# Designs tried in a protein design chat: miniprotein binders against q6w4x9r395to579. Part 142

Target 1, 185 residues: q6w4x9r395to579
Amino acid sequence: GHCSLEGGSFVTTFDARPYRFHGTCTYILLQSPQLPEDGALMAVYDKSGVSHSETSLVAVVYLSRQDKIVISQDEVVTNNGEAKWLPYKTRNITVFRQTSTHLQMATSFGLELVVQLRPIFQAYVTVGPQFRGQTRGLCGNFNGDTTDDFTTSMGIAEGTASLFVDSWRAGNCPAALERETDPCS
Key: E = the ipSAE of ESMFold2; O = the ipSAE of OpenDDE; V2 = 0.75 times the mean of E and O plus 0.25 times the DockQ between their complexes.

## First folded at step 11 (miniprotein)

Design sc25 (at its last look DockQ between E and O 0.01; V2 from the best seeds 0.00; counts 0 for: pae O 3.2 > 1.5, pTM O .665 < .8, placed apart)
Fold by ESMFold2-Fast, scan of step 11:
Structure sc25 (fold): chain B 185 residues (1-185), chain A 91 residues (1-91)
Amino acid sequence: as target 1 above (185 residues)
Amino acid sequence: GSEELFERAKELIDRAIEAARRGDFEEAKRLLDEAFKLIEEAARRGLDEELIEELLYAAKLVREAIEAGNPKLIRVVRWLLTVVWWEVDRR
């Protein structure tokens, strides 16, 4: 399955449900019992656009008991706060430059992350079939049904993105602003 | 109590990385030094060992970012602290 974070504010879930929000927070992107050592992906949204009031994706974090890997829009890759030269390799994870504008994090456990650095910071998450029906977070539940993709951290299926997104905040942050898809697109 | 010392140390660590982000390294170092003193006091008062380890880990992240003096790394550590505190809240 494939989940994407594009254009700074757009998300498409594993079940292909699109939505948009603006936030200034770290959000849980993906949690699953299929990830080793209580692993999770998180997405960081902050002010980084041309407009001082606009927010966008600025970093992606992979965390586990041993690792806290951050990949930022500034092309900084860290693990546990220490800057790493690419390619960076651990036992189960390799971070490398795929193209002049893309970094990839490959894993041994069925998770792949590709980030586009330029012209806009974007992220693409791929998970193997073992994750079907076993994911939680902004990328949805990967159960083949888009109607429950907005399942909150409390297990409640919502009809709107705003309550869903806010339930996945990893910290005390302001509520996200939900924006409608452009009706002329 | 020791829980109050945890919250105060956390606040000082958060303030230290924000000072560093603004380029105020003197204030960042002062706040971080104060945080280490509170962590020692919390340990003496019997704060849980796992919480002491988390405070020390967070303080180390900030200290190393200040020492590197790289603004891009300072931004990363600021975001990483939210992840550290989220993990503490999950316990």
Scores: ipSAE 0.810, ipTM 0.911, lowest interface PAE 0.6, mean pLDDT 87
Fold by ESMFold2, look of step 12:
Structure sc25 (fold): chain B 185 residues (1-185), chain A 91 residues (1-91)
Amino acid sequence: as target 1 above (185 residues)
Amino acid sequence: GSEELFERAKELIDRAIEAARRGDFEEAKRLLDEAFKLIEEAARRGLDEELIEELLYAAKLVREAIEAGNPKLIRVVRWLLTVVWWEVDRR
């Protein structure tokens, strides 16, 4: 299964359903029982222009009970807040430079992440067949049926991407905080 | 109750990283010093040990990013705090 996060806040799910959203938050991209130690993959989006509709991916986070790996648009890789030289290895995870413009996170548990650093920060998620029907988050449920890919964190299938995406926020993030429209930002 | 001490410490840590992101390192250090004192008081008042360890973890992330003086690490820590609080809220 393949899920992509591309420029303009476009997402394509494991079941090939495309959608777009506009938000400035951290979102749960992928959760699954196949990820060890309550693992999750997250995407961080931030404002890239002057309007709500101009947001872009700024970081990808892999977390578990032991690891909090961040790959940022600033080309920094950290684990638990400490910068790491590449290649970086844990027992289950290797992060390395695939090309001058791409990083790869390979794992022993069937998750692969490729991050394009330039010209635009983008991410490509690949999961093995053991993940079929066992995923949740912005990448959908990987069950071969696009009609229920917009299933919320409460298990409700929605007809719109915005309600679906809002349910997968990882934190108390106001939607599309704009400096000109929110004096507290 | 003990949840109020946790929320106040969390707010100080969040404000500290925001001040650091703006380049206001003296304010960031002052907020962080207050956060550490509040975490010590929360521990004395019997706040759950694992919550204390999460607060300390978060505060130390901020302190180390400030001491390194690296804006890229400060941005990473800002995003990482959101993840830390999300994990705590799930408990």
Scores: ipSAE 0.721, ipTM 0.872, lowest interface PAE 0.9, mean pLDDT 86
Fold by OpenDDE base, look of step 12:
Structure sc25 (fold): chain B 185 residues (1-185), chain A 91 residues (1-91)
Amino acid sequence: as target 1 above (185 residues)
Amino acid sequence: GSEELFERAKELIDRAIEAARRGDFEEAKRLLDEAFKLIEEAARRGLDEELIEELLYAAKLVREAIEAGNPKLIRVVRWLLTVVWWEVDRR
């Protein structure tokens, strides 16, 4: 399964359903029992301009009981708040520079993350076949059915992206919006 | 019907993008203008107003990207068009 966060506010789920939203919160991209130590992948969005509709991805976070790995747009990688030199390796996670503009997080449990730093901060999530039907979050449920990708954290299928996205907020943040904005702003 | 017009408009936008990639910006602009007309006609025929607005906005961004010579923005707008098309197809 491949999930992408592109153009600042665009998402394509594991089931290849595309949608966009504008939010300034941390959202759960991927939760799964296949992730060890209660692991979850999250996306941090912030304002990229003056308008509230101008939002963009600014960081990706992998959070577990043991690690809090943050890859930010300024190319700083931290674990539990401490800056780490690359390549950085834990028990089952390795973060390294793939290219001058790309970082990669490789894992031993079937999760792969590629982060494009420039010119637009973007993220690409890949999960193995063992994750099929066992994922939830903004990247969807990876069951081959696009019609149920907007399933909320409470297990309710929503018709709009905004309500779906809002259900996966990791904190107390403003509601997501679906507005016409320059995706490159 | 309005759905057919929408589809044709999307095709024209795609062709406009390709023209721009080839450096033929004049052709790109002509194609976009034609696309806008089709979108407007689709709106008159009862296509979902919200989707029409999104498509118009996407087309506008394409135009701006072409004028600015920004291929990156063009790619993003193409994605946006995909989103709109997906929504139309679902309804």
Scores: ipSAE 0.034, ipTM 0.451, lowest interface PAE 3.2, mean pLDDT 84
ESMFold2 (binder alone), look of step 12: mean pLDDT 83; pTM 0.814

Design sc26
Fold by ESMFold2-Fast, scan of step 11:
Structure sc26 (fold): chain B 185 residues (1-185), chain A 91 residues (1-91)
Amino acid sequence: as target 1 above (185 residues)
Amino acid sequence: GSEELFERAKELIDRAIEAARRGDFEEAKRLLDEAFKLILEAARRGLDEELIEELAYAAKLVREAIEAGNPKLIRVVRWLLTVVWWEVDRR
């Protein structure tokens, strides 16, 4: 399955349901029992530097009990807060430069992430068939039915994206991320 | 009790990365020093070892970002702290 985060604030789920996003926060993009060691993929959204009414993807985070890998729009890759030179390899994960404008995170457990750095920061998530019906988060539930792709963190299927997106926020975000909306400071 | 010390240490760590983001590295270091004192006191008063480890990890992230002096890393660590605190909240 394929999930995409494109054009700053557009998302297409694993079941190919498109929606637009207006929040500024860290959000759970993908959780699954197929991810080892309580793994999760998260997306960080912040306001556009030109228009404060727009939101855009600024970083993707893969976390597990051992690893907290951040790939940012500034072309910084960290694990547990330490900057890493590419290619960067752990036991199950390799982050490398695929092209001059794209980084790839390959894993041994059926998850692949490709990020486009320029001209616009975008992310593409691929999961193997073992993830079918076993995903939750902004990328949907991967069950072949788009009508329940907006299933909230409480298990409620919503008809619109707003409550769905808000339910997948990771923690208390308005005060923390709002203070980071000025890229020049 | 020790839960109040946890919240106070967390607040100081959050304030430290915000000071670093503003370029105020002296204030950031001062706030981190205060956070380390509260972490030590929380450990003395019996705060759960997992919570002490989370505070120490968060403080280490901020300290190393300040030492690097790289604004790109400071932004990354600010975002990473929201993830650390979310894990502590155990939703």
Scores: ipSAE 0.748, ipTM 0.876, lowest interface PAE 0.8, mean pLDDT 85
Fold by OpenDDE base, second read of step 12:
Structure sc26 (fold): chain B 185 residues (1-185), chain A 91 residues (1-91)
Amino acid sequence: as target 1 above (185 residues)
Amino acid sequence: GSEELFERAKELIDRAIEAARRGDFEEAKRLLDEAFKLILEAARRGLDEELIEELAYAAKLVREAIEAGNPKLIRVVRWLLTVVWWEVDRR
């Protein structure tokens, strides 16, 4: 499954459902029992301009009981708050520079993250087949059905992205604005 | 208690970030200094040391970002702090 965070406010789920939102919060992208040590992947969004529609991804966070790895738009990588030099390796996670513009977080448990640093900070999440039907968050549930991707943290399928996105906030933040994208565009 | 101090420290850091966003770096620095004092006191009173250390380090990064005039880094660290609180809530 492939999930993408692109263009500052666009998300494509594991099931290939595209949607757009404008929010300035930290959101859970991926939770799954397949992630060890209560792991979760999160996305940090903030204002990139003066208008409410000017929002962008500014960091990606992998959080577990053991690690809190943050990859920021300024190319700062931290674990548990401490800055780390690349390549950085933990027990089951490696963060390294893939190209001049891309960082990669590789894991031993079927999660891969590629972060494009320039010209736009973007993220690409890949999970193995073992994650099918066992994911939740902004990246959806990876079950091959796009119609139920907007399942909230409470397990309720929503018709709009805004309520869906808001349910996955990892903090006290303003409500997100939502516009579903045309998959044919 | 230590929990209250911890929460107050977070509030001060948030205010510091806002001050910095407004260009009032002197106020930001003042607020951060107060936050650090509270963090240290919270640590002395036996709050989760790991979380306190993370918060303290984050505050340090904010301070460095302010000194360097890097608003982007300030924003990133702000949300790092948010993640810390989320972690507290999930425990």
Scores: ipSAE 0.006, ipTM 0.205, lowest interface PAE 10.2, mean pLDDT 82

Design sc27
Fold by ESMFold2-Fast, scan of step 11:
Structure sc27 (fold): chain B 185 residues (1-185), chain A 91 residues (1-91)
Amino acid sequence: as target 1 above (185 residues)
Amino acid sequence: GSEELFERAKELIDRAIEAARRGDFEEAKRLLDEAFKLIEEAARRGLDEELIEELRYAAKLVLEAIEAGNPKLIRVVRWLLTVVWWEVDRR
């Protein structure tokens, strides 16, 4: 399956449900028991410009017990906070320049990430069929049913993107969109 | 006791990376030195070893970023620090 983060703040889930949000936070893109060492993929969003309320993707993070790999729009690649020269290889992960404008993170466990650096920072997540029905996060649950793609971190299926996105914040950040009167749905 | 020291150390580490992001490396180092002292005190007062390890990891991320002095790397470590705190909070 394929999940994309494009045009600054557009997301298309593994089940092909599109949505958009505005937020300045780190969000969980993908968690799955198929990822080794309690692995997770995260997306960092920040303001597109100082005076604008618009936000955009600025970095992608792969997190596990051993690795904390960051790929940023500034063409910086780090692991555990240390800058790495490309190609960068670990036992199960290789980060390399795929083209003059694209970086790729290839893994041995069925996850692939391609990051477009120019003209706009964007990310493309590919997972193997073993991930079907076993994903959670902004990329959805990959179960072939778009009606429950907005399943929150608490396991509740929402009808709107705002509560869904807010539930996948990593840390204490402002809400992505204005909260409804009932914030616990 | 030790839980309050954990929160204070975390706050100092967060303030240190923000000072570094502004280019105030002297203030960043001062805050980080204070954080290291609180981490050792929290360890003495019996804070969980895994939490102590996370605090030390976070403090070292910030220390290495300010020593490198690269604004792009400091920005990356600021984002990475939120990931570290998220992992701690979920425990």
Scores: ipSAE 0.762, ipTM 0.892, lowest interface PAE 0.7, mean pLDDT 85
Fold by OpenDDE base, second read of step 12:
Structure sc27 (fold): chain B 185 residues (1-185), chain A 91 residues (1-91)
Amino acid sequence: as target 1 above (185 residues)
Amino acid sequence: GSEELFERAKELIDRAIEAARRGDFEEAKRLLDEAFKLIEEAARRGLDEELIEELRYAAKLVLEAIEAGNPKLIRVVRWLLTVVWWEVDRR
């Protein structure tokens, strides 16, 4: 399964459903029992301009009981708040520079993350087949059915992205806006 | 109807092409945004595959016109194509 965060506000789920939103919060991209130590992948969005429609991805976070790995748009990689030099390796996670413009987080448990740093900060999430039907978050449920990708954290299928996205907020942030805004934000 | 919406979207994309060729990526962006909305609405009302293909072709031309220009706009166009593809494929 491949999930992408592109162009500032565009998402394509594991099931290949595309949608857009504008929000300035931290959102859960991926939760799964297949992730060890209550692991979760999150995306941090912030304002990139003066209007509410000008939002962009500014960081990706992998959070578990042991690690809080943050890859930020300024190319700083931290774990539990401490800056780390690349390549950086934990027990089952390795963060390294893939190219001059790409960082990669490789894991031993079937999660891969590629982060494009320039010219646009973007993220690409890949999960192994063992994750099929066992994922939740903004990247969807990876069950081959696009019609139920907008399932909220409470298990309710939504027809629009806004309520779906809002349900996966990791904090108290403003409500997300759907697609009635500038798509280039 | 949906056909009218698609035709309007095509016109907007054509204008976006011209804007992009002039290097006016901001105008191109605005036009593509409007086109996107119309395409989405048209898709909800009923898809016309022929019109969708025409829009895809137009979008590709926009993409070609801006390949050396605004990378963000390129991503938007690519994403738009993905949306159109998805809408058609799910029928």
Scores: ipSAE 0.014, ipTM 0.256, lowest interface PAE 7.8, mean pLDDT 82

Design sc28
Fold by ESMFold2-Fast, scan of step 11:
Structure sc28 (fold): chain B 185 residues (1-185), chain A 91 residues (1-91)
Amino acid sequence: as target 1 above (185 residues)
Amino acid sequence: GSEELFERAKELIDRAIEAARRGDFEEAKRLLDEAFKLIEEAAKTGDPELLIEELRYAAKLVREAIEAGNPKLIRVVRWLLTVVWWEVDRR
């Protein structure tokens, strides 16, 4: 399955449900028992210079008991707060430059992350079939049904993106702003 | 109480990285030194709820970012601290 964070403020879930929000917080993007060492993928949003977006993605974090890998829009890659030269390899994770504008984090456990650095910082998450029905967070539950893609951290399926997004905040930050868009635009 | 001690140390660490982000490295170092003193006093209580190792980890992240003197790294560590505190809250 594929989840994307694009255009500064757009998200498309693993079940292909699109939505948009504006927020200045760290959000849980993906949690799953399939991730080793209590792993989680997180997305950091902050005020942006991206056209048509008040806030945008500025960093992606892979968190586990052993690793705290940050990939930022400034092309800084850290693990446990220490800057790393690419390619950077751990036992199960390799971060490397895929193209002049893209970095990739490849893993041995069925998770792949690609970030676009320029012209706009964007993230693309790929998970293997073992993750089906076993994901939580902004990328949805990956069960093949879009009607419950807005399942909150409390396990409730919501009809609106704003309550869904706010339930996945990691930390004390402002509530996200939901933006209404014309379906034909 | 022990919870107040944890919150005080956390606040000093958060203030230190914000001072560093503004380029006020003298204030950042002062706040960080104060945080290290509180962490060592907290360690003497033996209270596992204070999560002393997490506080030490957070303080070291800030110290190393300040020592590196790279503004891009300082921004990354500021975001990483949010993740560290979230992880503490979920334990």
Scores: ipSAE 0.761, ipTM 0.876, lowest interface PAE 0.7, mean pLDDT 85
Fold by OpenDDE base, second read of step 12:
Structure sc28 (fold): chain B 185 residues (1-185), chain A 91 residues (1-91)
Amino acid sequence: as target 1 above (185 residues)
Amino acid sequence: GSEELFERAKELIDRAIEAARRGDFEEAKRLLDEAFKLIEEAAKTGDPELLIEELRYAAKLVREAIEAGNPKLIRVVRWLLTVVWWEVDRR
């Protein structure tokens, strides 16, 4: 399954459901029992301009009971608040520079993250087949059905992205604005 | 309010960085400690987004320190990053 966060406000779920939202919060992208130690992948969005529609991804966070790895748009990687030199390796996670413009987080448990640093900070999440039907968050549920991708944190399927996105907020922040559009259009 | 406290903290951080650039790490530490106190006070108001903003700012400073190639400065900034991170985690 491939989930993408592109163009500042566009998301494509594991099931290839595209949508757009404008929010300035931290959101849960991926939770799954397949992630060890209560692991979760999160995305941090912030304002990139003066209007409410000018929002962008500014950091990606992998959080578990042992690690809190942050990859920011400033090309700084931290774990538990401490800046790390690349390549950085934990027991089951490796963060390294893939290219001059891309960082990669590789794991031993079937999660891969590629972060494009320039010209736009973007993220690409890949999960293995073992994650099918066992994911939740902004990246959807990876079950091959796009119609239920907007399932809230409470397990309710929404028809629009707004309530769906808001349900996956990891902090106390303003409600997101939703515009369902194809990132390729 | 909390926003004002963070702005003041940011000013102290900037001054700390300048002190560090001059090699005065004792002054830098002093200033960072003061900044920390302000951040702690601001954190009590309960706005996690401001804390996240400060974390991002700290990260930027770390990057600048790295680019400057000053290991001592890097350590100071890393300390700052850790402090801010700790405050964020308390939310």
Scores: ipSAE 0.000, ipTM 0.180, lowest interface PAE 14.2, mean pLDDT 82

Design sc29
Fold by ESMFold2-Fast, scan of step 11:
Structure sc29 (fold): chain B 185 residues (1-185), chain A 91 residues (1-91)
Amino acid sequence: as target 1 above (185 residues)
Amino acid sequence: GSEELFERAKELIDRAIEAARRGDFEEAKRLLDEAFKLIEEAAEAGVSEELIEELRYAAKLVREAIEAGNPKLIRVVRWLLTVVWWEVDRR
């Protein structure tokens, strides 16, 4: 399955449900028992450099008991806060430059992340078939049904993106707003 | 209480990285020094070893980002602290 974070504020879930939001927070993008060592993928959103009324993806974080890998829009890759030169390898994860504008994080456990650095920071998440029906977070539940893609962290299927997104906040951040227009897009 | 000491140390660490992000390195270093002192007080007051290790880890992240003087790394560490605190809260 494929989940995308594009155009600063658009998300398409593993079951292909699109939505938008306005938020400045770190959000849980993907949690699954298929991820080793309590692993999770997170997305950081902050005010856009183009417009103060807009928010955009600024970093992606892969978290496990051993690793806190951050890939940022500034082309900085860190693990546990220490800057790393690419290619960067751990036992199960390799981060490398795929093209002049794209970085890739490849794993041994069926998760792949590609980030576009320029002209707009974007992320693409691919998971293997073992993740089907076993994902939680902004990318949805990967069960083949889009009607419950807004399942909150409490297990409730919501009708609105903003309540869904707010349930996946990591930390004490402002509530997200659903967006209709982008004056800078 | 142990929760009060933990929250006070966390607040100082968060304020230190925010000061660094604004380019106020003098204030960032002052707040960080205060945080290190409070972490040691918290350890002596009986805050759990697990929480003290998380505070030390967070303070070390901020110290190293300030020492590097790289604004891009300072931004990364500011975001990473949110993840560190989330992980603590869910334990």
Scores: ipSAE 0.790, ipTM 0.902, lowest interface PAE 0.6, mean pLDDT 86
Fold by OpenDDE base, second read of step 12:
Structure sc29 (fold): chain B 185 residues (1-185), chain A 91 residues (1-91)
Amino acid sequence: as target 1 above (185 residues)
Amino acid sequence: GSEELFERAKELIDRAIEAARRGDFEEAKRLLDEAFKLIEEAAEAGVSEELIEELRYAAKLVREAIEAGNPKLIRVVRWLLTVVWWEVDRR
């Protein structure tokens, strides 16, 4: 399964359903029992301009009971708040520079993350087949059905992206906006 | 129908992108101009204004990217077109 966060506010789920939103918060991209130590992948969005539609991905966070790995748009990688040199290795996670513009987080448990740093901060999430039907978050449920990808954190299928996205916020944030169409934000 | 217009417009935009990638900017411009015509025809046919605006905006961004020599924006625009198409297809 492949999930992508592109253009600042665009998402394609594991089931290949595309949608967009404008939000300025941290959202859960991926939760799964297949992730060890209660692991979760999160995306941090922030304002990139003066307009409410000018939002962009600014960081990706992998959070578990043991690690809090943050890959930010300024190419700083931290774990539990401490800056780390690349390549950085934990027990089951490795973060390294893939290219001059791409960082990669590789894991031993079937999760891969590629982060494009420039010109737009973008993220690409890949999960193994063992994750099929066992994922939740903004990346969807990876069950081959696009019609139920907007399942909220409470298990309710929504018809619009805004309510779906809002249900996966990790803190107090403004409501997500769905209608704005600026791929540069 | 409206679906056909969108499909054709999207195809032209895709072709424009490919032309630009090949360095054929004249052809890219021509294709984009045709795409804009189809978009406007769709608008006149009473297609959803929201979808028309999105497609129009996407085409505009492609044009600007080409004119500015910034092919890095192409992926973003392509994604936008995918979203628009997906919305059209499910209606």
Scores: ipSAE 0.090, ipTM 0.512, lowest interface PAE 2.7, mean pLDDT 85

Design sc3
Fold by OpenDDE base, second read of step 12:
Structure sc3 (fold): chain B 185 residues (1-185), chain A 91 residues (1-91)
Amino acid sequence: as target 1 above (185 residues)
Amino acid sequence: GSEELFERAKELIDRAIEAARRGDFEEAKRLLDEAFKLIEEAARRGLDEELIEELRYAAKLVREAIEAGNPKLIRVVRWLLTMVWWEVDRR
């Protein structure tokens, strides 16, 4: 399954359902029992301009009981708040520079993350087949059905992205704005 | 306790403000990073939303001080604070 965060506000789920939102919060992208140590992948969004529609991804976070790996738009990689030099390796995670503009987080448990640093901070999440039907978050449930991708954290399928996205907020943040059909946002 | 850690973090943020005002953004970043660690530790020991809000306010001041010099650091502060908030909110 492939999930992408592009253009500052565009998400494509594992089931290939695209949607857009404008939010300035941290959101759960991926939770799964397949992630060890209660792991979760998160995305941090912030304002990139003056208007509410000017939002962008500013960091990607992998959080587990042992690690808090943050890849920020300024190319700083931290674990548990400490800056790390690349390549950085933990027990089962490696973060390294893939290209001059791309960082990669490789894992031993079927999660891959590629982060494009420039010109737009973007993220691409890949999970193995073992994750099928066992994922939750903004990246969807990876079950081959796009109609239920907007399942909230409470297990309710929403028809629109706004409530879905808001349900996966990881902190106290303003509600997200839904703009599914605006390519210029 | 957690309150003491928050106070120490606030102090570091204040120092970061001063560093930023002097144009020493590297020092400001270091201080903020240290503050972040203390806040995380404080969050592990207990929740105090009021103290968190104070730290947010302080961070806002840092942002204002930095806006004239290094907008990149503002973004860093933002996602750091977001991370702290997430950790606190999750507990």
Scores: ipSAE 0.006, ipTM 0.190, lowest interface PAE 11.3, mean pLDDT 82
Fold by ESMFold2-Fast, scan of step 11:
Structure sc3 (fold): chain B 185 residues (1-185), chain A 91 residues (1-91)
Amino acid sequence: as target 1 above (185 residues)
Amino acid sequence: GSEELFERAKELIDRAIEAARRGDFEEAKRLLDEAFKLIEEAARRGLDEELIEELRYAAKLVREAIEAGNPKLIRVVRWLLTMVWWEVDRR
């Protein structure tokens, strides 16, 4: 299955449900028992530097007990806060430059991430069939039914994106993010 | 109690990375030094070893970002701290 984060604030779930939102926090993209060591994919969103009402993806993070891999809009790749030269390999994860504008994170456990760095920071998540019906987060539940793709962290299926997105916040919300970004040019 | 020391150390670590983000490395180092002292006090008072290790990990992230002096790494560590705290809260 394929989930995309494009054009700043547009998301298409694994079951192909499109939506958009305005958010400036860290959000859970994907949690699954299929991810090793309590793994999760997270996305960091921030306000645009020009308009305080516009939001965009600024980093994608793979978190587990042993790895905390950040791929940022600034073209920095870190693990556990240390900058890494590409290609970067761990036991189960390889991060490498796929093209001059794209980075790829390949894993041994059926997760693949492609990040477009330029001209717009965007992310593409691919998961193998073992993840079917076993995902949670902004990318949906991957069960072949789009009507419950807005299932919140509390297990409630919502009809709109707002409550769904808010339920997947994992911290780093407005006050901290606003101080990092000047909303006016 | 030791839980109070956990919250105080966490606050100092968060403040240290914000000071570093502003380029105030003297204040960042001062806050971080205070955080390390509180972490050791919390350990002496019997705070759960798992929480002590999370505090030490967080403080190390900030120390290394300050030592590198790279604004991009400081931003990364700022994001990672919120995720470390989220993991602590959810575990």
Scores: ipSAE 0.754, ipTM 0.888, lowest interface PAE 0.8, mean pLDDT 85

